# Ledger of designs, part 271: VH-VL binders against q9nrl2r1430to1533

Target 1, 104 residues: q9nrl2r1430to1533
Amino acid sequence: GGVHELSAFEQLVVELVRHDDSWPFLKLVSKIQVPDYYDIIKKPIALNIIREKVNKCEYKLASEFIDDIELMFSNCFEYNPRNTSEAKAGTRLQAFFHIQAQKL
Short names: E, the ipSAE of ESMFold2; O, the ipSAE of OpenDDE; V2, 0.75 times the mean of E and O plus 0.25 times the DockQ between their complexes.

## First folded at step 17 (VH-VL)

Design b118 (framework fv_nezutatug)
Fold by ESMFold2-Fast, scan of step 17:
Structure b118 (fold): chain C 104 residues (1-104), chain A 121 residues (1-121), chain B 107 residues (1-107)
Amino acid sequence: as target 1 above (104 residues)
Amino acid sequence: QVQLQESGPGLVKPSQTLSLTCTVSGGSIDYGYTWHWIRQHPGKGLEWIGSIYYSGRTDYNPSLKSLVTISADTSKNQFSLKLSSVTAADTAVYYCARGPYTSDHWYMDVWGQGTTVTVSS
Amino acid sequence: DIQMTQSPSSVSASVGDRVTITCKASQSISSYVAWYQQKPGKAPEPLIYSASYLYSGVPSRFSGSGSGTDFTLTISSLQPEDFATYYCQQANSFPLTFGQGTKLEIK
């Protein structure tokens, strides 16, 4: 991607970070709080990792950026039962992401 | 089943640069883990050298005073240590290790077997 | 830097004994301590994280306790395969630091 694409990724990540439902996604899951997480989730990712990749210009295509965001949500729904606060936050944040991604 | 394997020279002369590589199999270094270098001096305990995160961010032991560089090559699934201006004090067994990345604590779940490095003239 | 001090430096024990190893941090590290077992010529193997949680596959005779600055590793009924050197590690802040090690030897 170009300059406009990189700026769009940064803007979108900032919007996701500022969203009320971003709390489960801001940083990688703590092994102290969730000891079995890394036994179940083989490709962990979080918004801080995605933001670092944007800042380092590691996304060459919008599809690569979108894939990492979708992986983050997929991990959430794989680990967390549907009735948890984490899964509910993930559902709302994913819907917000799909709307914002139209700007890409 | 993730495995780590160190490789590099067993003997380095004083003032030279020590270069070691850790090859990761059974998993990818480009997913949310922290990759560490640790060393163990003869008859002594363990010393953390530094780490590299998936994003390329590094943290180094301040005691090494800018003599250390850690880098990653995701195409080869490897990360590497360069330690410049070595002295006899750098003689040690060098380990690479994996830990989960979290913002507030750092543990090491998987370790390589270690490689012995001797610094002598 | 946070200094980790282990006591004793070495201990001799017999199979079936209860063994306790201590680790003291120079400042509070909450519960962010790990314990590792190392046999001669081998890499360290993780035993415990966050002071008291056992890694998968670690025998239940191993237990950890403590918070703040004082931590202990206990082996309730020593087995032949437990003779090794044990290390604590603070996981609270950079640089990560280890204790000097405690060597557990056969009497």
Scores: ipSAE 0.005, ipTM 0.566, lowest interface PAE 12.9, mean pLDDT 85

Design b119 (framework fv_nezutatug)
Fold by ESMFold2-Fast, scan of step 17:
Structure b119 (fold): chain C 104 residues (1-104), chain A 121 residues (1-121), chain B 107 residues (1-107)
Amino acid sequence: as target 1 above (104 residues)
Amino acid sequence: QVQLQESGPGLVKPSQTLSLTCTVSGGSIDYGYTWHWIRQHPGKGLEWIGSIYYSGRTDYNPSLKSLVTISADTSKNQFSLKLSSVTAADTAVYYCARGPYTSDHFYMDVWGQGTTVTVSS
Amino acid sequence: DIQMTQSPSSVSASVGDRVTITCKASQSISSYVAWYQQKPGKAPEPLIYSASYLYSGVPSRFSGSGSGTDFTLTISSLQPEDFATYYCQQANSFPLTFGQGTKLEIK
């Protein structure tokens, strides 16, 4: 999108990366360490990929950026059982994202 | 802002299938939220019926013993409830609601206005 | 299934009063409890999640506490718009279950 929206996207991604609960989301899940992940998750994404898309100006609308972040959380909740540290981290980070995204 | 609206018949005959639809506006059911059906019998408290996640995974209240089917149509931004073999005990106000997936946040943060269903001959 | 029992079933109070509603789970649910307010003829509205976190837009006079099996909702200074039925809900496991409700009435 616009220059203001691009600045806001970069700022928000940096805040997400710095959050204590970002650890499950920093990089794509390893196919070697988790072989069944890509059988279950058909649209894998992570904060490093979203940040790269922001830097390349690939998001034309705020909704496209929000969709990719929500996809990341949806993948977490689909793969990880509800009682896991990953699912709990995802819940807290998603709540943080929703508060910050109100400025977009 | 996200809004939910229930629709379906207000009157259903005993032994028939109750079919309700929840239409979501201002947000997408694909976003990884959990979508719930809750009912409230006249003068009584709240009863959770079941839920569906965007992936199609469903969870149902065991007390309804396989009488419930919840499905989603992401292209229409809708999710639906089918309750088979209804009796007078199924007379209630039916609500659809949104909640997050995780065990930390099974609260319902957005609710429809509710639709009254009467089961009578 | 986890049973949620609220106490009292009804309470009469005046504007300005401190009101306390309790909720007891039949087994430990850690902090996974939510509270809702329902006014006559309307859908429930969320107040609190994870025992003590206030939902956005909810007045600061509402607070929640507790862990394990015993939980409390407190209204520090009751306002006219607070007369409603309050429900607790366990968020620990399926099926999700609600308390029977506490009706807060004008004294």
Scores: ipSAE 0.006, ipTM 0.588, lowest interface PAE 12.4, mean pLDDT 85

Design b12 (framework fv_nezutatug; at its last look DockQ between E and O 0.87; V2 from the best seeds 0.75)
Fold by ESMFold2-Fast, scan of step 17:
Structure b12 (fold): chain C 104 residues (1-104), chain A 121 residues (1-121), chain B 107 residues (1-107)
Amino acid sequence: as target 1 above (104 residues)
Amino acid sequence: QVQLQESGPGLVKPSQTLSLTCTVSGGNIDYGYTWHWIRQHPGKGLEWIGSIYYSGRTDYNPSLKSLVTISADTSKNQFSLKLSSVTAADTAVYYCARGPYTSDHYYMDVWGQGTTVTVSS
Amino acid sequence: DIQMTQSPSSVSASVGDRVTITCKASQSISSYVAWYQQKPGKAPEPLIYSASYLYSGVPSRFSGSGSGTDFTLTISSLQPEDFATYYCQQANSFPLTFGQGTKLEIK
């Protein structure tokens, strides 16, 4: 807890958004473009939602923030086969996140 | 803040089914991650039994596949292991654990304290 | 299955010593190795993931290295609380497999 953790969440979300591999995660998946997504994924989330939660000070513990990021990655790997560009981007971005999150 | 706690019988008779439950607190089992069962035989190392994803999909150690079932009860925030036709070789400390859901590698970052199971008449 | 072989099986050391434990995979696993510490009567605690990255809260005296088939865990200056059994784990493929363990004992 505390203000240091909140500042760290904002910095990490900004780094994730700026990463080259963030494109599958910037906004919620479109039901028009991917009609079966919400039949498979029951708890959708994206970086824009997580960033809004950070800005509203909704994360009281680092674990709550980490859980939302991990849900985002879990959804990616649950929906997308491993050989897709989405899954490959998710793999690289998750590895980047894991390194940064060890310092939270 | 997530914690895992194993529970089940300390003694099981040969040929019976061993049933263990992992109760999760501080997080929800349907909110991402991969949830694992591992055991440790007396005087031996660790053996991975299998895992269940937050979606309910499972993976099992091939050496145990015909004998093992892992399931989840999201309403109780629990996941469970059933091991059928047990023998003395199944005597071990059983652990549940959590790891991140990844595409190509599998780590376990949170572990329960373990529960001792003895298979004996 | 990928076999993980640790050496030594046991090592005796004194506080302040530099201790090295090695782990060999039967086939290449890239950098997908984790290291765990287990004290008697306790669950394994994660120390290192992806061969060299420390988990949060792990003291900096612990370090990991290696890639492919050969991996090393080093404790640069042994402390009393470090006497434990250490396990490596390959995280590359199912079934997940562990080394047989290295018991670190007081000399």
Scores: ipSAE 0.725, ipTM 0.902, lowest interface PAE 1.0, mean pLDDT 92
Fold by ESMFold2, look of step 18:
Structure b12 (fold): chain C 104 residues (1-104), chain A 121 residues (1-121), chain B 107 residues (1-107)
Amino acid sequence: as target 1 above (104 residues)
Amino acid sequence: QVQLQESGPGLVKPSQTLSLTCTVSGGNIDYGYTWHWIRQHPGKGLEWIGSIYYSGRTDYNPSLKSLVTISADTSKNQFSLKLSSVTAADTAVYYCARGPYTSDHYYMDVWGQGTTVTVSS
Amino acid sequence: DIQMTQSPSSVSASVGDRVTITCKASQSISSYVAWYQQKPGKAPEPLIYSASYLYSGVPSRFSGSGSGTDFTLTISSLQPEDFATYYCQQANSFPLTFGQGTKLEIK
């Protein structure tokens, strides 16, 4: 894992967090507020967790980082029907991510 | 670098079940992608067979009715295709592929090398 | 099912030529089209997603455009490695469907 790639991962996560449609993804879904979420979603993940993994140098390959981001979106689409505000935000943020990920 | 590799018999007799496996390396099949089977008939274009999501959900080409089953084995990092009651019309090159999971559009961003299946008595 | 019709079926061209391939959908698919390149004996390789976005590593001489039902793939200055068959794919809805292909041959 090159130092240059770690900086690129951090910058991309910052761009995702700053995006208007990041609100469903900033932190893990509350089990208290949404009790059935963890019955359906087996591998929960969120932007704050991904950012912490970048800080700890836990990504050895760019593909590992990309896979965590894609998992985050896939969880959203699996749990939320397509007409919900969460799914629509996920669709827009994922499109933005696909453009930004070309830099990796 | 994600790589996909198809495996299975190259020759299948009519009325038998065709079974193919796609082995994924450099990534996990349960990690948030959609996994596809596509075939290419001799001298013809490409036909989507079906897909399996990271969660185990499936979507199939309605033209293949209920003859197709796609399944996953996460412990082996593999997903598979079974096509029952094959005929000569099922002779093709079979590809596995990957794409992002989205709610409303599906692209194939990684493809396997393809495996040739001939259905002949 | 959404049918994808490519034209031309084949084109004969020289190195350095500009080549345009079209793809027409039987109903609106927004911008949800992908383009693939396939060389003989090889799997298709992705070129373009969402009508106009190049995958990383695809040469800038490739470009895509269109929305709704009418889409184009353009190669601005043909290179020897570009002689192949090209396919469009609608990504909008299941069943996913492909165009019949356009074979690009050396003149």
Scores: ipSAE 0.567, ipTM 0.888, lowest interface PAE 1.9, mean pLDDT 91
Fold by OpenDDE, look of step 18:
Structure b12 (fold): chain C 104 residues (1-104), chain A 121 residues (1-121), chain B 107 residues (1-107)
Amino acid sequence: as target 1 above (104 residues)
Amino acid sequence: QVQLQESGPGLVKPSQTLSLTCTVSGGNIDYGYTWHWIRQHPGKGLEWIGSIYYSGRTDYNPSLKSLVTISADTSKNQFSLKLSSVTAADTAVYYCARGPYTSDHYYMDVWGQGTTVTVSS
Amino acid sequence: DIQMTQSPSSVSASVGDRVTITCKASQSISSYVAWYQQKPGKAPEPLIYSASYLYSGVPSRFSGSGSGTDFTLTISSLQPEDFATYYCQQANSFPLTFGQGTKLEIK
C-alpha cells in the first residue's frame, strides 16, 4: 500500500493500543482462558477488530467508531467486577478515550 | 448519531400503570451503553428513576423500586418504563437518556426531548 | 442516598459577568460529578462530566472543578444563551441524584 496520513480514527486507535491500560482490549478474549465469556458477552469486540474496520474504512461517522469503542468498554465492565485489574485498566483507558473522543 | 424519543399516554388515572417507551434511532440498545429514565416534576428538579444496561440488567431508585419496571425490546430498539399505582406525585416530564457504560459511574450524555405525563382522574 | 445541594438556588447576572455555581455532596464522591444545562421546555443538556471535563461543543467559558464534596461550575463571561437552569449530578453511587438546580436569570 501507499503512504498516507492517519485519519483521526486511525490515530486514536494507535493511541489506545499504545496506552498502558490497553492490554485487556488488544484482541478478543480467549474461549480457552475464559470459558464462560461468550455466554455472557454477545457482541465481542477488541481494538484489533476496530483497527481493521478503520483500515477498511467501515466507519463513515464518528459515532459509529465511538459506538464500537464504547461496546468494547461495556463488555469489559459487564464481565469484569470493578475491582479486577481488567476493570481498573478499562476505567482508565475509557477515561482517556472520552477525552480524546472530544476531538473527533 | 443516536436519538432518543419518549412516547406514551400523556394522561394516566390514579392507581393505574404509567407506561412509556423510549425509541432509539441511530444506535442499538444492545450495543453497549446504559439507558436511563429520569423525570422532572413541574417546576422541580430531576429524579433518576432507573437504568437498564445493554445486557438487560436493571437498577432502580429505591424510592420507586417496588413500583418500577424497566425493560428492553431489542427487536424494536426500544426500552420501556412501567410505573404502577400512580398518584398525582408522579405527574412529571419523563426523559429517557443514554450514557456510557462504566465500571461504577453513570452520566447521561444523550437525552430524549421528554414527554409529559399527567396523573389525573 | 447522596444529597447534592446547589447554591445559590437562583442568581441574577448580566452578560459578561463571571458566574459561579456550587454543588456540595453529603459525602465524598471523588470527582464523579456531572453538570447539565436546561432551558425552559427543553431537556437537560450535558456540559461537564467527571467534575472538570467538557463535553464536545461546550464553550470554553464553561469550566468545572472540585473533588470530594465541593464542586463548582463557572461561566467566565456570561453570554445571552447561558441563561438557564443548571443541575449538578453525582455519578458516584446509586441512586443517582441531582442537585435541586440553580436558575440563572438575566439581571
Scores: ipSAE 0.842, ipTM 0.935, lowest interface PAE 0.6, mean pLDDT 95
ESMFold2 (binder alone), look of step 18: mean pLDDT 92; pTM 0.946

Design b120 (framework fv_nezutatug; at its last look DockQ between E and O 0.87; V2 from the best seeds 0.00; counts 0 for: pae E 2.9 > 2)
Fold by ESMFold2-Fast, scan of step 17:
Structure b120 (fold): chain C 104 residues (1-104), chain A 121 residues (1-121), chain B 107 residues (1-107)
Amino acid sequence: as target 1 above (104 residues)
Amino acid sequence: QVQLQESGPGLVKPSQTLSLTCTVSGGSIDYGYTWHWIRQHPGKGLEWIGSIYYSGRTDYNPSLKSLVTISADTSKNQFSLKLSSVTAADTAVYYCARGPYTSDHHYMDVWGQGTTVTVSS
Amino acid sequence: DIQMTQSPSSVSASVGDRVTITCKASQSISSYVAWYQQKPGKAPEPLIYSASYLYSGVPSRFSGSGSGTDFTLTISSLQPEDFATYYCQQANSFPLTFGQGTKLEIK
């Protein structure tokens, strides 16, 4: 994992955070607001956690970074029915991510 | 990088259950992908058998649904296919594959090398 | 089930040729088509997803297009390593289905 890869991860996370469809992914789902979420989702993750892992140099390979982003999307689609605003935002953001991840 | 490897008996008798395992390395099966079984009959092209999600949910090809079971063992980082009541028509190369979990479409980006299964007496 | 029909079943071509393979779905599948390359004795390798996006590492001579029911895979300048069988896959609905394959043969 080089400095070049770390810079690329940070740039991609910033692009994801700034995307119009990032709102369901910026931070962990609230247990108070969505009490059944953690009954269904066993490996919660969000962009703020992924960004902290990038900052702490916890990703040694691009594949590890990609796995965490994919987990975030998979959690969205497991929890949220297809017709929800969350699932629709996740679909668009995941498509954007797949294009950007080709740079990694 | 993630790699998939199929294993199981190369010869199965008619009416028996075919059992295959896919061992995943370089990634975790419970981490946010969809895991697929695909087969290829000589000269017939590719046929999707079914998939298991990282959550343990499954989807099966309706033509095989009463005969197929896919399961995952996260402690061994493996997922498996059981196909019951096999006939000579089940003779094929069997592949396991990985794809991203998406809300409305499914692709396979990593494939195992395939394992040949012959159904005969 | 959504049926995927590929044309042609086989094509003979020379290095440097432009090759086009078509795939037709029996009903609309938006842009949810993948293309795979398979060499004899090997597993399929992904080339294209969502009709037009190249998988990482795939040479730029490969391109895909189409939406709805009609899709094409184009190789702009055929290379020796491109002689293989090509499959389209509809990714839109269950069961997932593949075309019958197009064998690309050396002329």
Scores: ipSAE 0.421, ipTM 0.850, lowest interface PAE 2.8, mean pLDDT 90
Fold by ESMFold2, look of step 18:
Structure b120 (fold): chain C 104 residues (1-104), chain A 121 residues (1-121), chain B 107 residues (1-107)
Amino acid sequence: as target 1 above (104 residues)
Amino acid sequence: QVQLQESGPGLVKPSQTLSLTCTVSGGSIDYGYTWHWIRQHPGKGLEWIGSIYYSGRTDYNPSLKSLVTISADTSKNQFSLKLSSVTAADTAVYYCARGPYTSDHHYMDVWGQGTTVTVSS
Amino acid sequence: DIQMTQSPSSVSASVGDRVTITCKASQSISSYVAWYQQKPGKAPEPLIYSASYLYSGVPSRFSGSGSGTDFTLTISSLQPEDFATYYCQQANSFPLTFGQGTKLEIK
């Protein structure tokens, strides 16, 4: 960790947000729109929350940052069957993330 | 960084239960990954035994399914393998491994060092 | 189960040589193949995921290609540390299965 490592986390989050398949992950899932989501998903997280954690320097290791992003995808795959638009978007965005994360 | 370490007995008698533990350090077992057991028989290739997800879901190799149990203990940051009714055919080096949870494809991006288990009278 | 067949079973080569190892799946696995390197007495180490993407820290002399059923691992200029056994793994569906291995030996 340092200022340059935190800048890399911010840059990666910005690239994820800009990706066309980011739409399921921008904000936490609405309990009103999806009432059972929080009964199934133990550790909800989204890109806006991850970005705030970067801004507040809450990640001490790159592995902690990577773990939160992987949790975000894993929640998507746990809640959504693989044939849904959400799971397909998650698959494509996760592949993009794995490529970009090689730069960390 | 994340490291995996296998532990358990090196020698097991036929018909007994093999019990192995994988201890995870530098990361949390309950944090968005899939955890695997793989074995390598003497002079032979690798065989996937099964997996446990951060959610507690398990998938097992059908050839072993009635004999294998994989479980996790989040408080100890460990996951374990139980293989019942072992025979000499279960003699192998046993590895634990980690991979990202994906919708339908699984890679092992971190491996333990392996532990040798011999099944012999 | 998806069978993964590697060829050759062994290769004798010299430092500086280009080596190609192939892996064939018994049915289509899209691009979902991984490659591992294993040195004697050591655990496998990840090299490549999704057919062609190198893990961080893997030397650029390693490359992978292929889709469907036919995949290759290439080492463009062998180094002394590359003499090992190499495994492919289909990552497409359970049960996960590995090729039988290719031993790369010094000539």
Scores: ipSAE 0.392, ipTM 0.852, lowest interface PAE 2.9, mean pLDDT 91
Fold by OpenDDE, look of step 18:
Structure b120 (fold): chain C 104 residues (1-104), chain A 121 residues (1-121), chain B 107 residues (1-107)
Amino acid sequence: as target 1 above (104 residues)
Amino acid sequence: QVQLQESGPGLVKPSQTLSLTCTVSGGSIDYGYTWHWIRQHPGKGLEWIGSIYYSGRTDYNPSLKSLVTISADTSKNQFSLKLSSVTAADTAVYYCARGPYTSDHHYMDVWGQGTTVTVSS
Amino acid sequence: DIQMTQSPSSVSASVGDRVTITCKASQSISSYVAWYQQKPGKAPEPLIYSASYLYSGVPSRFSGSGSGTDFTLTISSLQPEDFATYYCQQANSFPLTFGQGTKLEIK
């Protein structure tokens, strides 16, 4: 992974953040607002964390970057029932991601 | 790059339990994916057996549900298939596969090379 | 269960030919269809997801279309490496099910 890959990761994160359906994923879930979240989700992650990892060049492979993004979505689908706004947003954002990830 | 590899006995006697393991490398089963078992009888098509999620939740093919158990060992980065009371009809190439964790649909985007299991006395 | 019926079961074609394989679902499955290519002695390899999106590395001569119950895989100009068996899969609901396959052979 060179500068180009890093740039690609950055660009994709920007696109994800700017997406209308990114609102459930921008930052970690508040333990105050969702007290049981961290009892269920053991590997929390969010776009701001992923962005930080990108900035720190922690992703050496595209697969590592993709893994964290998929973890983010899986956490959403694990915690939120299908009919929730969060799950629906996640479904749409994931579809978008899957298309964009093919360019990595 | 993530890779999957099936392993286990290639020969199983009728009425015994078929046991296979899928070892994942280049990635972790703790990440947000769905892990699948699929089989293919000689010269035939593909049959989905079941799936497991990193949370431990499982989904099984109803035609095999009573006989199938899928489990995962995250410490070994493996997930396993057990099929009890096997017959000749269970002779097949068995594949493990990975797909994204989705809310309502599943594709298999990474496959193991498959392992042949023959049920014979 | 959702049944996936592929047609034809087999097809003979020549290099350069346009080949079309169809898959019909027993009920509407939106666009939740995947296509796989399998060569003898090898594991299936993913070609298409969500009916029309190519996986990275898949040649552009492959295309997928359809929604609801009728889906199509098209190879615009057949290449020697394309002779294989192709499977559709519905991803809409459990149990996940595959078409019976289409064997694409050299004429």
Scores: ipSAE 0.551, ipTM 0.888, lowest interface PAE 0.8, mean pLDDT 94
ESMFold2 (binder alone), look of step 18: mean pLDDT 91; pTM 0.942

Design b121 (framework fv_nezutatug)
Fold by ESMFold2-Fast, scan of step 17:
Structure b121 (fold): chain C 104 residues (1-104), chain A 121 residues (1-121), chain B 107 residues (1-107)
Amino acid sequence: as target 1 above (104 residues)
Amino acid sequence: QVQLQESGPGLVKPSQTLSLTCTVSGGSIDYGYTWHWIRQHPGKGLEWIGSIYYSGRTDYNPSLKSLVTISADTSKNQFSLKLSSVTAADTAVYYCARGPYTSDHLYMDVWGQGTTVTVSS
Amino acid sequence: DIQMTQSPSSVSASVGDRVTITCKASQSISSYVAWYQQKPGKAPEPLIYSASYLYSGVPSRFSGSGSGTDFTLTISSLQPEDFATYYCQQANSFPLTFGQGTKLEIK
């Protein structure tokens, strides 16, 4: 009844969104709150954008989906020093992603 | 499945420049990944040569810094190693590899099969 | 540079044995260690990252532990396909450095 219609990519994105460490990744970084972010990060992305791409069937290969998730983490680690809450959350969420991605 | 394949001359003369290319298939050279060159001397362990990141930034082993350049050509889905002024000590199996770019992990999850380079006259 | 020292340099074991390989960093590297398996004539394959996380597809008989400067790779019940050379790698800082390798040989 509808549950079986969810894609594997959508199911994984939902799991990421609901993880305690997803908070830095839920939506695009605000220019008002972080004015230098877009000077440093040239390909911004967030879980809401990735989920939209899944819903529009823009990922033809699992590797394309994985690449977008990895871009999200790479942006986090490029912008945020490793001792920040953002970088620590990203490290834990990325490890969780790598375990879950084994299902893909 | 992403695959990496090294290519280049198997024999290089001393003092010449070694040029190797890594061709990526099953995926593009893409954001979120670090692309590495590693070598292994006969009967010995692994030595990291350098890497190029999704941002275009390069990092080189300081022992090789003045001799090594790594570049990427996204239109060809390739990245390349150039090692100048080679000597017999540069005889090794050369690997290209992919790793995730993170503040915590710079491990290599996909490796090429390796290409043997002999430096001799 | 951070030096990675493996012990032992070689070990002989039988199928079914528990095998432990250690790796020591010259400086604290937190948990930023990866382990690789290399069979003769082949490229290294990842086993473990961040000291204790199994890479996708790696059998559960492999486990990693440690933090700071001392790390271990354990194979709980050795299988015939596990005879290979094992390398640790620090992922904390540049240049990336590997241990000298531990050769696991048939007794």
Scores: ipSAE 0.005, ipTM 0.589, lowest interface PAE 13.1, mean pLDDT 85

Design b122 (framework fv_nezutatug)
Fold by ESMFold2-Fast, scan of step 17:
Structure b122 (fold): chain C 104 residues (1-104), chain A 121 residues (1-121), chain B 107 residues (1-107)
Amino acid sequence: as target 1 above (104 residues)
Amino acid sequence: QVQLQESGPGLVKPSQTLSLTCTVSGGSIDYGYTWHWIRQHPGKGLEWIGSIYYSGRTDYNPSLKSLVTISADTSKNQFSLKLSSVTAADTAVYYCARGPYTSDHEYMDVWGQGTTVTVSS
Amino acid sequence: DIQMTQSPSSVSASVGDRVTITCKASQSISSYVAWYQQKPGKAPEPLIYSASYLYSGVPSRFSGSGSGTDFTLTISSLQPEDFATYYCQQANSFPLTFGQGTKLEIK
């Protein structure tokens, strides 16, 4: 065995990806399934993009990383009505994120 | 471990409505997935019938000329296919399948075992 | 509708052979093609998505390539369990369409 070195940001993204409520956030919203999404959401983002930015060392401050995660949740709540499965998953995942982000 | 299982009549008379149900276990149909119906005519390839997104949006193969309706019942964790005015040409194995939502890649990653439907008098 | 045409319709091969199956789309579908394996009496099983990415658990002897209109599935060293019918599917637009299938048979 070896030890896998992970940055604090990468560890948090992995925890978010593994969470049961991550399904709306893993990849960008499908243009085929949701054709009006990109007319409404002007700064689309998803966990795969955030993880790529972490791997490229594009976040110099924890606040920049947190801002991208919060943008992801903001987009979810802007597009999806409050009673949708997406909005409910987003609410739970955001709460989980806020607890984990205290470590940053 | 998500599993899908088709159920419905194995024999349907011409002009009647074919009704099939897909029961999902190990996961919920209110997750961010697309749920598909595909069929396979005897000795032939695969034909996509249509799909329902967990939001209730449906997409249908235009070749079916509005003869198809797909619906979901989240309380029973099921989605269903109704194909009206069936003919012998609708004889096939019918599959239900799950597709991922979060990409523009509409592939099917989990399939039911299939149910054989024969249309005859 | 986007038509998917597979070649060949059937191929006979031996264990250990390299096998190549091609799929042609009637219009550009970028990389949005999936490949499935189907054994007699069983449901199709996913192999590849987005032209080249292996589905979880698929052996590395399977590989996919291509973009635009021309796509290829390759099995680098056939195993006994690989004798099956293979289908390509375009994932670009509705209606979703499949190739007619390629039957891989033991020589």
Scores: ipSAE 0.000, ipTM 0.591, lowest interface PAE 11.2, mean pLDDT 86

